# Ledger of designs, part 26: VH-VL binders against TSET complex member tstD (tstD)

Target 1, 154 residues: TSET complex member tstD (tstD), of Dictyostelium discoideum (Social amoeba) (c0hlf1)
Amino acid sequence: MINSLLITNNNGNIVFSKYYSNINDEKQSEYEKLLYQFTKDEWVNSKNEKHLVTEFSGYITVFTNVGDLMLFLCGSEEMDELALSDVFFPIIESLKDICKKKGVTEQNFIEQIPKFILYLDEIIQRGHLDQVQLESIQNYSSLKHDQPIKKDNV
Short names: E, the ipSAE of ESMFold2; O, the ipSAE of OpenDDE; V2, 0.75 times the mean of E and O plus 0.25 times the DockQ between their complexes.

## First folded at step 14 (VH-VL; framework fv_oberotatug)

Design k1 (from b6 with heavy chain Y31S Y104S R106S, light chain Y32S; at its last look DockQ between E and O 0.44; V2 from the best seeds 0.00; counts 0 for: pae E 6.9 > 2)
Fold by ESMFold2, look of step 14:
Structure k1 (fold): chain C 154 residues (1-154), chain A 123 residues (1-123), chain B 107 residues (1-107)
Amino acid sequence: as target 1 above (154 residues)
Amino acid sequence: EVQLVESGGGLVKPGGSLRLSCAASGFTFSSAWMSWVRQAPGKGLEWVGRIRSKTDGGTTDYAAPVQGRFTISRDDSKNTLYLQMNSLKTEDTAVYYCTTGRYSSSPYYFDYWGQGTLVTVSS
Amino acid sequence: DVQMTQSPSSLSASVGDRVTITCRASQSISNSLSWYQQRPGKAPNLLIYYASSLQSGVPSRFSGSGSGTDFTLTISTLQPEDFATYYCQQSYSTPRTFGQGTKVEIK
């Protein structure tokens, strides 16, 4: 299960956040600040879309830099980094697709957030319905990179 | 081209009920968190409550003065936000604004406000 | 509930002046504060969110600063269209609450 997706600028300000459970405003605000503080010193190591993995509050989080943005995908207690990467790659490809030739910048992404939400909901809903066939929802574009890891469909 | 159009305001006696509607167009309503904010004539802004998008749980939150008396709901198929107001008090007299909040869980606010609809509660 | 206190309640200024409005929260709200502008007879407009992030289309003469309990809205060079009432709002906790407002008047 996916707990959250966060997208920030390079100053740690949230550009996009999605939580997949009920959470009040106070808890969301504090979590977003703490995640920035906990990871900011490692962001330089995520250049060239290198995926980094950390454990935050007992949950595994995969994060990387894409253009001018930082992306963070937090999984539930049961998810390992391979399962997270299988969801993370299509999300990254969707972000690149909506930003196209103009590049992945804060302003370009913000203009496309309504479309990004639709892509994200499709990715998460399909992954939740049939985990053994996860490759069925990943498209050709997400597999053309030299990816460091690929999550098991089980 | 974004439009938020409130309707349903009017004069009502204390203890009465009234239902406000807000018709939305020009944006993806189903992904938006929606809020009601009120302003008594000549006074400041007061947050009334919020409803999250269904994809973020569809839950509601209310300010203390209206808790238990007001109910916010949404119909995404009709792009319409509602405010059911029961047990109205004279202190509820205000212009009621329908407004956008966070666009889904995005911190980028799609900050649009309707023209407002006046609710007057008097004996 | 978090109480938001603005100061001053009103101020007089001339076109070209630098204007500063402050907002204090009754407890730490991190950077979860927004600023709104409301002209007479109109609905409010968002200027700043997350204490310092400028809303799309808002002129760069507006800026916000602060974190924790003390926040500031600054208008660097006041323009004729900036005479309005300004509100802060916290979004750290539920219920969301507004400050009382600061009216900026022409001197």
Scores: ipSAE 0.084, ipTM 0.657, lowest interface PAE 6.9, mean pLDDT 81
Fold by OpenDDE, look of step 14:
Parts: sequence; C-alpha cells; structure tokens
Structure k1 (fold): chain C 154 residues (1-154), chain A 123 residues (1-123), chain B 107 residues (1-107)
Amino acid sequence: as target 1 above (154 residues)
Amino acid sequence: EVQLVESGGGLVKPGGSLRLSCAASGFTFSSAWMSWVRQAPGKGLEWVGRIRSKTDGGTTDYAAPVQGRFTISRDDSKNTLYLQMNSLKTEDTAVYYCTTGRYSSSPYYFDYWGQGTLVTVSS
Amino acid sequence: DVQMTQSPSSLSASVGDRVTITCRASQSISNSLSWYQQRPGKAPNLLIYYASSLQSGVPSRFSGSGSGTDFTLTISTLQPEDFATYYCQQSYSTPRTFGQGTKVEIK
C-alpha cells in the first residue's frame, strides 16, 4: 500500500503532502524533515528524473527531482521499489502535464494542485490494483531489481 | 482573489451556543484545509482548530480549551466553513478569524484571513 | 505544547530604522515558523513562512531567519505602514501556537 506522497521545494519545504495512513502532526513533521535530510545528498543523482530508492523509517521510498520540486513516494513493507516506481511514473507525468505551459516550478505547481489531486486519486487507486497483481506474481517468482537500495541506518 | 468572510458573531450568555460561518471564494475550497483562529480583545492570537479537506480525510483537530465544546465542519458545495460553539464561556470572548492554507501542506501556515467576527460571551 | 516567546513585547522606532524581532520556541521546530503582521483593527497578514520564505506581495524589506528554537524577523528600513503588531507562529506540532506578539510603535 502507498503510505504517502510528498513534494518539496529545493530547500526541503513541503509544497504538497498526501498521507494514506493516520499520523499526527509531530510524527508527520519529523518524518518529512528527516526524509529530506536523509536524501538531500542524493538529489544530484536524480538528474533526468531518475528514480532513486531508499528505505527510510521502515518505508521503501522512491524519490526524484522534477524541475524545482522533489518528489517522494513512500510505500508500506508489502510494496517493493518496482511496484512503487510503476505508480511513481504516472504521478511524475501528471505533474509535468499540469505544469506544461509554465514549467515545473513551485509557484506553477501550487496553482495546479487541485487538478493534480484529481490525477493522483485516480493513479493511486489504479496503483493499488496493480500492486495486488504484482504481489500475486511475486508469490511465484522473485523480481529482479537493478537499482541499489539505500538503507536507513538511523 | 481569495476572500474569506466570517459571520454569525454576536452576544451570547455563558453556557449558550453560537454557530459561525465563513464564506470562501477565489480558490478551490474543497481542496483546502481550513482553520479558526481567535483573538481576545487586546490579546494575542490563539489557534482554535482545523479541518482537513475531504480528500485528506476531512478530520478535525482542536485546541485543548475548546475540545469537546467546539465543532468545525464544512460544506464544500457551499464553499462554507462552520464553527459550532457550545457551552460557551466568558473566556471564549474574541474575534474569530477564518483562515486557509488553500491546499494540502499549506496548513503549516495561514496565508489568508477573513476580517473576523466578534463573539462576546457575557452574563 | 510548544511555547513561543517573542522579544521584545514592544519597541519604539522611527521611519527608516532597522527593526529586529526575535521568537524562541520551547523546543526545536526546525523551520516550521511563520511571521504575521497585524495592523490595528485588521486581520493578520502572513509575512514569512518556513522561517525565511517571503510571502507573495510582501515587501523585500521584510526577512526572516533562524532554525531550531531561535528565529528572527527583520525590517531593514521601517516604513510608516509597518507600525503594527507582529506574531510568530509554529506549525511543527498540534496545537498550533503563537508568540505573545511584538508591538512596533512610532518613536
């Protein structure tokens, strides 16, 4: 299951957040700040919208840079990086689409958040269905991954 | 242009009830987290509570002084935020402001405020 | 709850002066700090969010700095319209809490 989608600016400030589980403000704030700090040195490697993967606070997290924004998609333990990436792709494309006229900047994205939410809801619903199918396949064979996973040692 | 217009304030006796409304325009209300902030006469600002967007669960949080007495709700079809105040106390006397973050994660700050509506609780 | 303490509670200044207001949190709030301006009889207006980000439409003479527990609002060159009460607010935890305010008065 998808845990959360976080979008930050270049300073790590939250521009958009969506949580699919119930957490309090303190935990949310701490999680967001620590996640950015944990990944900020890797952003140079996210050129060309490359998906980077880490395990942070028990969540597999796929993250990337699009324009002036940093995106984080966090999944539950049942969801591997491949499944997350499959969901992450259409999210990134949606972001690019809604900002296509003015570019993917913090200001431009903020103006399009209502539309983004509609796309996100559809994608996440579809992603959950795909995850179920993927899990069924995983029960029969192991999936191969080429991307290294950075582990949270904190 | 973003506009927030509070109404419903007035004089009420201790133990009484009052319902405030906030009419919102100029942004997608249904996607916005909304909050109430109050200010007693000659005093500072005090957070009252908030309500999340429906897509974010529509849940509410309250400050301890109003917990159990105040209820925040919303009607997205009318672009209206409400504050139901029950068991009012003299300490609840304040100008009540409607505030918005407009979208998810914006509740980290209050970027727009209404003009406020005065609630006076007095015997 | 996170307590926010502003200093000073009030100050007198002249047009053209550099004004500095400080806000201290009872615990670390990272950069989850906002500044508001409130003129007499008016609603508050957001000036700074995330400790140092300038709200759209706010003059560049306003700036914010700090992280953790100590924060500062600076008005580089005070203008006549800047005489008001200023509040800091933390958004790190619930409940949201404000400083007690700093009144900037004309000398």
Scores: ipSAE 0.351, ipTM 0.798, lowest interface PAE 2.2, mean pLDDT 88
ESMFold2 (binder alone), look of step 14: mean pLDDT 91; pTM 0.935

## First folded at step 15 (VH-VL; framework fv_oberotatug)

Design g1 (from c3 with heavy chain Y104F; at its last look DockQ between E and O 0.45; V2 from the best seeds 0.73)
Fold by ESMFold2, look of step 15:
Structure g1 (fold): chain C 154 residues (1-154), chain A 123 residues (1-123), chain B 107 residues (1-107)
Amino acid sequence: as target 1 above (154 residues)
Amino acid sequence: EVQLVESGGGLVKPGGSLRLSCAASGFTFSYAWMSWVRQAPGKGLEWVGRIRSKTDGGTTDYAAPVQGRFTISRDDSKNTLYLQMNSLKTEDTAVYYCTTGRYFTRPYYFDYWGQGTLVTVSS
Amino acid sequence: DVQMTQSPSSLSASVGDRVTITCRASQSISNYLSWYQQRPGKAPNLLIYYASSLQSGVPSRFSGSGSGTDFTLTISTLQPEDFATYYCQQSYSTPRTFGQGTKVEIK
């Protein structure tokens, strides 16, 4: 299942967050800052046409930038990188679609968050996926990461 | 234009009850977590509690001084947040503000505030 | 709970002065700190979020800095309309907590 989606600006400040797991505010805050610290030096490698993968305590997170935003999708222990990437692509395309005419910026995205929530709920179904939804998502694109899974530093 | 308008404040005796309302407009209320913050006369700001959006479970959290006495609820069809205050004490005397950070699963800051409604608990 | 301690509790300054207000958290809160201005008889207004990001419509004379436990709000050139009480607030954990406030009085 999907644990969370985070969208930050390039300073690592949260612009949008959705948690499907039941963790408290302090643990969410800790995760958010640790994730940024671990990934900030790789920002240039994640630009626009590729995604990266990392691992924290056995959970895989895929991440990339779209315009001025960085997106992070964290899976539960049962999600592998390829399955997670197949969910990630439709989320990225939804973000581009809602922002297309004005571009993907923090200000434009914030205006469009209600629409984004509708797209996101269709893709994720409250943090759960079934086999039918994964097959539908896979027909949209082929995604491959270009880096090995990194060790967790927390 | 985001607006938050509180109402329902007034004078009540210790042990009494009062319900506050906050009418919201200018955003998708049903996706927002909503919060109450209070301020005793001449004192600082104190967080009272919050309610999650329905899509995030609709559950509440409260500050310790009000736990068990106050209940936060919402009516998404009316875009209205409520604060039911029971077993009121003199230390609950304050201006009560409705606040939000809107579309986060939790607020990282409060960018919208109502003008507040005064609750006075006195015999 | 995370305790937020502001200093000073009050100050007096002249128009044009540089004013700094500090806020200390009882544990690290990273940059999950916001600053609010409250003019007499009015609701609080957000000035700064994520420790240093300026809210839209807030004059550039306001700035914030810090991370971890120690934070500052600076007003570079105090104006008459800046007579108000200022609050910091952490959003790292629940319950949300505010500093005790700093009252800024214009001489």
Scores: ipSAE 0.791, ipTM 0.893, lowest interface PAE 0.8, mean pLDDT 86
Fold by OpenDDE, look of step 15:
Structure g1 (fold): chain C 154 residues (1-154), chain A 123 residues (1-123), chain B 107 residues (1-107)
Amino acid sequence: as target 1 above (154 residues)
Amino acid sequence: EVQLVESGGGLVKPGGSLRLSCAASGFTFSYAWMSWVRQAPGKGLEWVGRIRSKTDGGTTDYAAPVQGRFTISRDDSKNTLYLQMNSLKTEDTAVYYCTTGRYFTRPYYFDYWGQGTLVTVSS
Amino acid sequence: DVQMTQSPSSLSASVGDRVTITCRASQSISNYLSWYQQRPGKAPNLLIYYASSLQSGVPSRFSGSGSGTDFTLTISTLQPEDFATYYCQQSYSTPRTFGQGTKVEIK
């Protein structure tokens, strides 16, 4: 079962998080920071942008860098790398698709989060893999109310 | 432009009830976690509670002082957040703010606030 | 619950002054700390999030630092519009909790 999807900027700050379990905020916060710290050195040492797999705090985690963002997909110990990758790939493709016009940056992604949530809901249902093909994920009703939350720039 | 507009505040006697509303616009309300924060006159800010999006279960959390007396709900079809306040106490007197954060499936900070609505509980 | 303690509760300063406000958490909250400004009769405005990230539209004279339990908000050169009450807030745990506030008054 999928535990969580975490998206951070390059400083490790959460840009997006989705939890499929019922852990409290404190546990989530602690997990988020510890996971980033744990994986940061591993990522740097890998010297590539391909996804890595690690085990941390009882979860198998697949993580990668896309543009200005780091993505972490965490699953229960019963999941293996292949199972997580099957979920992780369509998430990455979805992220790239929604940001295709402006590129995958923190700001551009934030503007597309409402659409990302829709895609994510098609990929993962109640912590389980559902849709895997981008075309199927995209096959949803019209997005009439996808206005992002924006702050005015000074 | 993001806009949050609270309404429903007023004068009520101890033990009474009141329902506040927050009309939201300028963003996809149904995906946003929403919160209430209150401020007693001349005092600091106090978190009241939150409601998750429907996709995240629509569940609520409350501060201990209002637990069992206040209920947060939402009508996504109307882009409206509610705060039902029962068994009101004098210490509930405050300006009540509707607030939300940037699009997260969990609010890490509150970057949008309404103007607030005043609730006065007095004999 | 995580308790947030600000210091000082109030201070007097002049335009052009450097102002520093501190916030201490009763336990480590990593960098899940935000700063808000509230002018009289107005709703709070977010200034800093994740302890040191400047909110869009906020002047660069505002800065935040700290991690764990001790945090600081700094106004490098106080402007007339900066006379207000400032609050820290933790988002590490539920319930969300605020500092008691720091009122910055004109000397």
Scores: ipSAE 0.848, ipTM 0.922, lowest interface PAE 0.5, mean pLDDT 92
ESMFold2 (binder alone), look of step 15: mean pLDDT 91; pTM 0.938

Design g2 (from c3 with heavy chain Y103W; at its last look DockQ between E and O 0.39; V2 from the best seeds 0.71)
Fold by ESMFold2, look of step 15:
Structure g2 (fold): chain C 154 residues (1-154), chain A 123 residues (1-123), chain B 107 residues (1-107)
Amino acid sequence: as target 1 above (154 residues)
Amino acid sequence: EVQLVESGGGLVKPGGSLRLSCAASGFTFSYAWMSWVRQAPGKGLEWVGRIRSKTDGGTTDYAAPVQGRFTISRDDSKNTLYLQMNSLKTEDTAVYYCTTGRWYTRPYYFDYWGQGTLVTVSS
Amino acid sequence: DVQMTQSPSSLSASVGDRVTITCRASQSISNYLSWYQQRPGKAPNLLIYYASSLQSGVPSRFSGSGSGTDFTLTISTLQPEDFATYYCQQSYSTPRTFGQGTKVEIK
């Protein structure tokens, strides 16, 4: 489902990393370097929590900034942007919640990492359960009725 | 304040065994990756191995010279890191440091070190 | 394994001197390089991480630079407490590896 969560500072240096896949340190380091390199020119687009999407090494990654930090969530080959966003948004909200007293900065986040890990573990487990339940609902053919074309907000 | 305190060093004959302990405080030990680094007298630093946090799988990695002879373990209920050293060789004579970096993540550097414990392997 | 090679292996310097120590990796390690200071009989102390980030509490006379394979630690104005051995260390891959050390001695 989720391959990794990376949180970096403004220079692309790792502040927090969590890998759920079984890859060695050298491959993790290569991924971290190349991911930041491929995405760094898009940071102005992410400053207002506008989520951006890229594909790297065959995986979809959503990324944005929150305060002084850059966040990257990489999914497995089966994950699309919507499924990733269901996990990414709660992660962002948890980060804001644990840091709200002092703001989202590298220093404050580091002090709050123990709490962040508890939130993260619950979010990853909840996201897995929500995706499984959504797939079960979508398998009910009698429950999938045609819908009108969605209107864009202009 | 983060503190790491090693113990269990001493004199042992080649082929013998020792278990080192590292008592940790001042951080959430159970979410930290922990490492051992050693330094032979008058020599440079050598990474021995590491253990992941249990939330990251609890697995270990070792440097080649100690693979199969040394075992890193942890007891999160006691906030204690262990190094079991078996089949000791004279080349294992060193000060052994426990270390950690910024916790809760894969180590990218080591900013906390114990004062070390001396292991002497001599006949 | 990534081999780390420091130069010089030792140097003599006076208080006030500018000191430069280099570290070379056998493959690119991006900026996953840290520098440590060690006085005799003491544990190592982190100076620089990610090649150029200064650890909290480390004086600003210490600086680091480089990426890829070539890295430099600079002490802009050597102080009496800076006479020690300095080590670089890569964190790009497992096993972690250190340079052999550079001893900075009083001239």
Scores: ipSAE 0.769, ipTM 0.892, lowest interface PAE 0.9, mean pLDDT 85
Fold by OpenDDE, look of step 15:
Structure g2 (fold): chain C 154 residues (1-154), chain A 123 residues (1-123), chain B 107 residues (1-107)
Amino acid sequence: as target 1 above (154 residues)
Amino acid sequence: EVQLVESGGGLVKPGGSLRLSCAASGFTFSYAWMSWVRQAPGKGLEWVGRIRSKTDGGTTDYAAPVQGRFTISRDDSKNTLYLQMNSLKTEDTAVYYCTTGRWYTRPYYFDYWGQGTLVTVSS
Amino acid sequence: DVQMTQSPSSLSASVGDRVTITCRASQSISNYLSWYQQRPGKAPNLLIYYASSLQSGVPSRFSGSGSGTDFTLTISTLQPEDFATYYCQQSYSTPRTFGQGTKVEIK
């Protein structure tokens, strides 16, 4: 079962998080920071890798860099790298598709989060893989009523 | 432009009830976690509670002082957040703010606030 | 619950002064700390998030630092519009909690 999807900027700050398990905020916060610290050096030393897999705090984690974002997909111990990759790939493709016009940046991604959430709901349902094909996910490509929350609007 | 507009504040007696509304616009409300924060006159800010998006379960969390008395709900079709306040106490007197974050999900910080609505509980 | 304690509760300063406000958490909150400015009769405005990230539109004279339990908000050169009350807030755990506030007054 998928436990969480975390997206951070290059400083390790959360840009997006979705948890499929029932843990409190404190445990989430602790996990988020420890995971980033644990994986940061590993990533820096493995820049030629498209993605990395590690085990941390009882979760198998697949993580990669896309643009100026880091993505972490965490699954329970019963999941293996292949199973997580089957979920991770559609998520990455979805992110790239959503941000294809302006590029994958923190600011551009934030504007597309509502669409991203729709895509995620198609990929993962109740912590389980559902749709894997981008074409099926793209059924929600037209968002007529979504309004982005721009940072500059504050 | 993101806009949050609170309404429903007023004068109420102890033990009474009041429902606040927050009209949201300028963003996809249905995907946003929403929160209430209050401020007693001349005092600091106090978190009241939050409600998750439907996609994230739609569950709520409350501060201990309002637990069991206040209920947060939402109508996504109307882009409206609600705060039902029952068994009101004098210490509930405050300006109540509707707030949310730009990333929609878990509120790591509050970068959008309404103007607030005043609730006065007095005999 | 995580308790947030600000220091000082109030201070007097002049335009052009360097102002420093501190916030201490009762336990480590990593960098899940935000700073808000509130002018009289207005809603709070976010200044800093994740302890040191400057909110868009906020002047560069505002800066935040710290991690774990001790945090600082600094105004390098105080401007007339900066006279207000400032609050820190942790988002590490639930319930969310604020500092008691620091009122920056004109000397």
Scores: ipSAE 0.871, ipTM 0.934, lowest interface PAE 0.5, mean pLDDT 93
ESMFold2 (binder alone), look of step 15: mean pLDDT 91; pTM 0.933

Design g3 (from c3 with light chain N31D S53R; at its last look DockQ between E and O 0.47; V2 from the best seeds 0.74)
Fold by ESMFold2, look of step 15:
Structure g3 (fold): chain C 154 residues (1-154), chain A 123 residues (1-123), chain B 107 residues (1-107)
Amino acid sequence: as target 1 above (154 residues)
Amino acid sequence: EVQLVESGGGLVKPGGSLRLSCAASGFTFSYAWMSWVRQAPGKGLEWVGRIRSKTDGGTTDYAAPVQGRFTISRDDSKNTLYLQMNSLKTEDTAVYYCTTGRYYTRPYYFDYWGQGTLVTVSS
Amino acid sequence: DVQMTQSPSSLSASVGDRVTITCRASQSISDYLSWYQQRPGKAPNLLIYYASRLQSGVPSRFSGSGSGTDFTLTISTLQPEDFATYYCQQSYSTPRTFGQGTKVEIK
């Protein structure tokens, strides 16, 4: 499952956060600031058409920038990079779609957060269904699938 | 324009109950985390508790002095936040504010406040 | 719980003065600190969030600084409308906690 989605500005200030794990605010705050410190130098080198991957606190996190925002998607212990990317790319495309009229900026995204939440909830629900279907008909080897994944992107 | 309007304050005896309401408009209430903050007359601000949006689990957190006596609930169809206060004590006397943030996330700060409603607990 | 201690508890100042209010947390809260202004009989208003970011519509004479445990709110040139009580508040952990307030009065 997905542990969290974070969206920050370039100073690491949280613009949006969603936690799917049962973790208290203090641990969320610790994670948010450590993640920023661990990844901030990669921000200047990232290209928003390709995501970066890191392992943080034993979990895989994919991240990239879109406009003036940095996005982080952290997976649970059962998520590999490929599965995580299948959720991450639709999230990125949804963000671009809701902001495309005015561009992807912190201010424009804030105005669109209600629409973003709607898209995010649909993507996470569809991703869970796809993961369950894949697990029922495949043997996992952690990072490889024998059968193509059917993707629901928006 | 975001508006938060509290109501339901009044005079109540110790041990009594009172229900506060907060009518919300100008934002997507069902996606917002909502909080209560109180201020005793002449005193500082004290966080009372919060309720998460339904999409974030819909659960509540309370400050220790009110745990077990106060219940925060919401009715998303009416865009209304509630505070049920039971077993009231004189130290619960305060102006009660409902508050929220514009980012629809875990509260990192409070940028919208109602004008408050006064609850007086006195014999 | 994270205790927030403000200093001073009150101060007297004249229009045009530079005013500095400090806030100390009992543990590190990184930059998860906000400042509020409360005029008599009114609800609080957000001034500063994430320790140093100015809320939209707040005059630029207000500024904030600090990280970790020690934080400062500065009013560079005090105006008549700035006589109020100021509160810091941490959002690092639950419960959220406020400083006890600093009342800024006319000298």
Scores: ipSAE 0.812, ipTM 0.911, lowest interface PAE 0.7, mean pLDDT 86
Fold by OpenDDE, look of step 15:
Structure g3 (fold): chain C 154 residues (1-154), chain A 123 residues (1-123), chain B 107 residues (1-107)
Amino acid sequence: as target 1 above (154 residues)
Amino acid sequence: EVQLVESGGGLVKPGGSLRLSCAASGFTFSYAWMSWVRQAPGKGLEWVGRIRSKTDGGTTDYAAPVQGRFTISRDDSKNTLYLQMNSLKTEDTAVYYCTTGRYYTRPYYFDYWGQGTLVTVSS
Amino acid sequence: DVQMTQSPSSLSASVGDRVTITCRASQSISDYLSWYQQRPGKAPNLLIYYASRLQSGVPSRFSGSGSGTDFTLTISTLQPEDFATYYCQQSYSTPRTFGQGTKVEIK
């Protein structure tokens, strides 16, 4: 079962979080910070890798850098790397797709979070892989009332 | 532009009930976690509670002082957040703010606030 | 619950002054700390998030620092519009909790 999807900026600040288990905010916050600190050195030392896999706090974690963002997909111990990757890749492709016009940056992603949530819901249902075909996900190109929370840049 | 507009405040007697509304616009409301924060006259800010998005289970959390008396709900079809307040006490007197975060899910900070609506509980 | 304690509760300053406000958490909250400004009769406005990140549209004279339990908000050169009440807030745990506020008044 998928435990969580975390997206951070390059400073390790959470930009997006989705938990599929019921844990309190404090545990989530602690987990988020510890996970980033645990993985940041591994990523720096393996900068030529497309993605990395590690085990942390009882979860198998696949993580990668896309543009200005880091993505972490965490699964339970019963999941193997292949199973987790099958979920991770569609998520990455979805992120790239929704940000294709402006590029994958923190700012651009924030503007597309509603669409990302829609895509994510198609990929993962109740912590389990559902849709894996990006083409089927991409067919939802037109979203009604898709208005991002925008802040004026000064 | 993001806009949050609270309404429903007013004068009520102790033990009474009141329902506040927050009309949201300028963002995809159905995916946003929403919160209520209140401020007693001349006092500081106090978190009241939150409601998750439907996709995140739609569950609620409350501060201890209002637990069991207040209920947060939402109507996504109307882009409206509600705060049902029962068994009101004098210490519930405050301006009530509707608020949300930039990242929609699990606000790590509140960067959008309404103007607030005043609730006065007095005998 | 995580308790947030601000210092001072109030201070008097003049335009052009450097102002420093501190916030202490009862336990480590990492960098899940935000600062808000509230002018009289207005809703709070977010200034700083994640302890040191400047909110878009906020003047650069505002800055935040700290991690763990001790945090600081600094106004490098106080402007007339900066006379207000400032609050810190933790997002590490539920319930969300605010500091008691710091009122910055005209000397």
Scores: ipSAE 0.852, ipTM 0.925, lowest interface PAE 0.5, mean pLDDT 92
ESMFold2 (binder alone), look of step 15: mean pLDDT 91; pTM 0.932

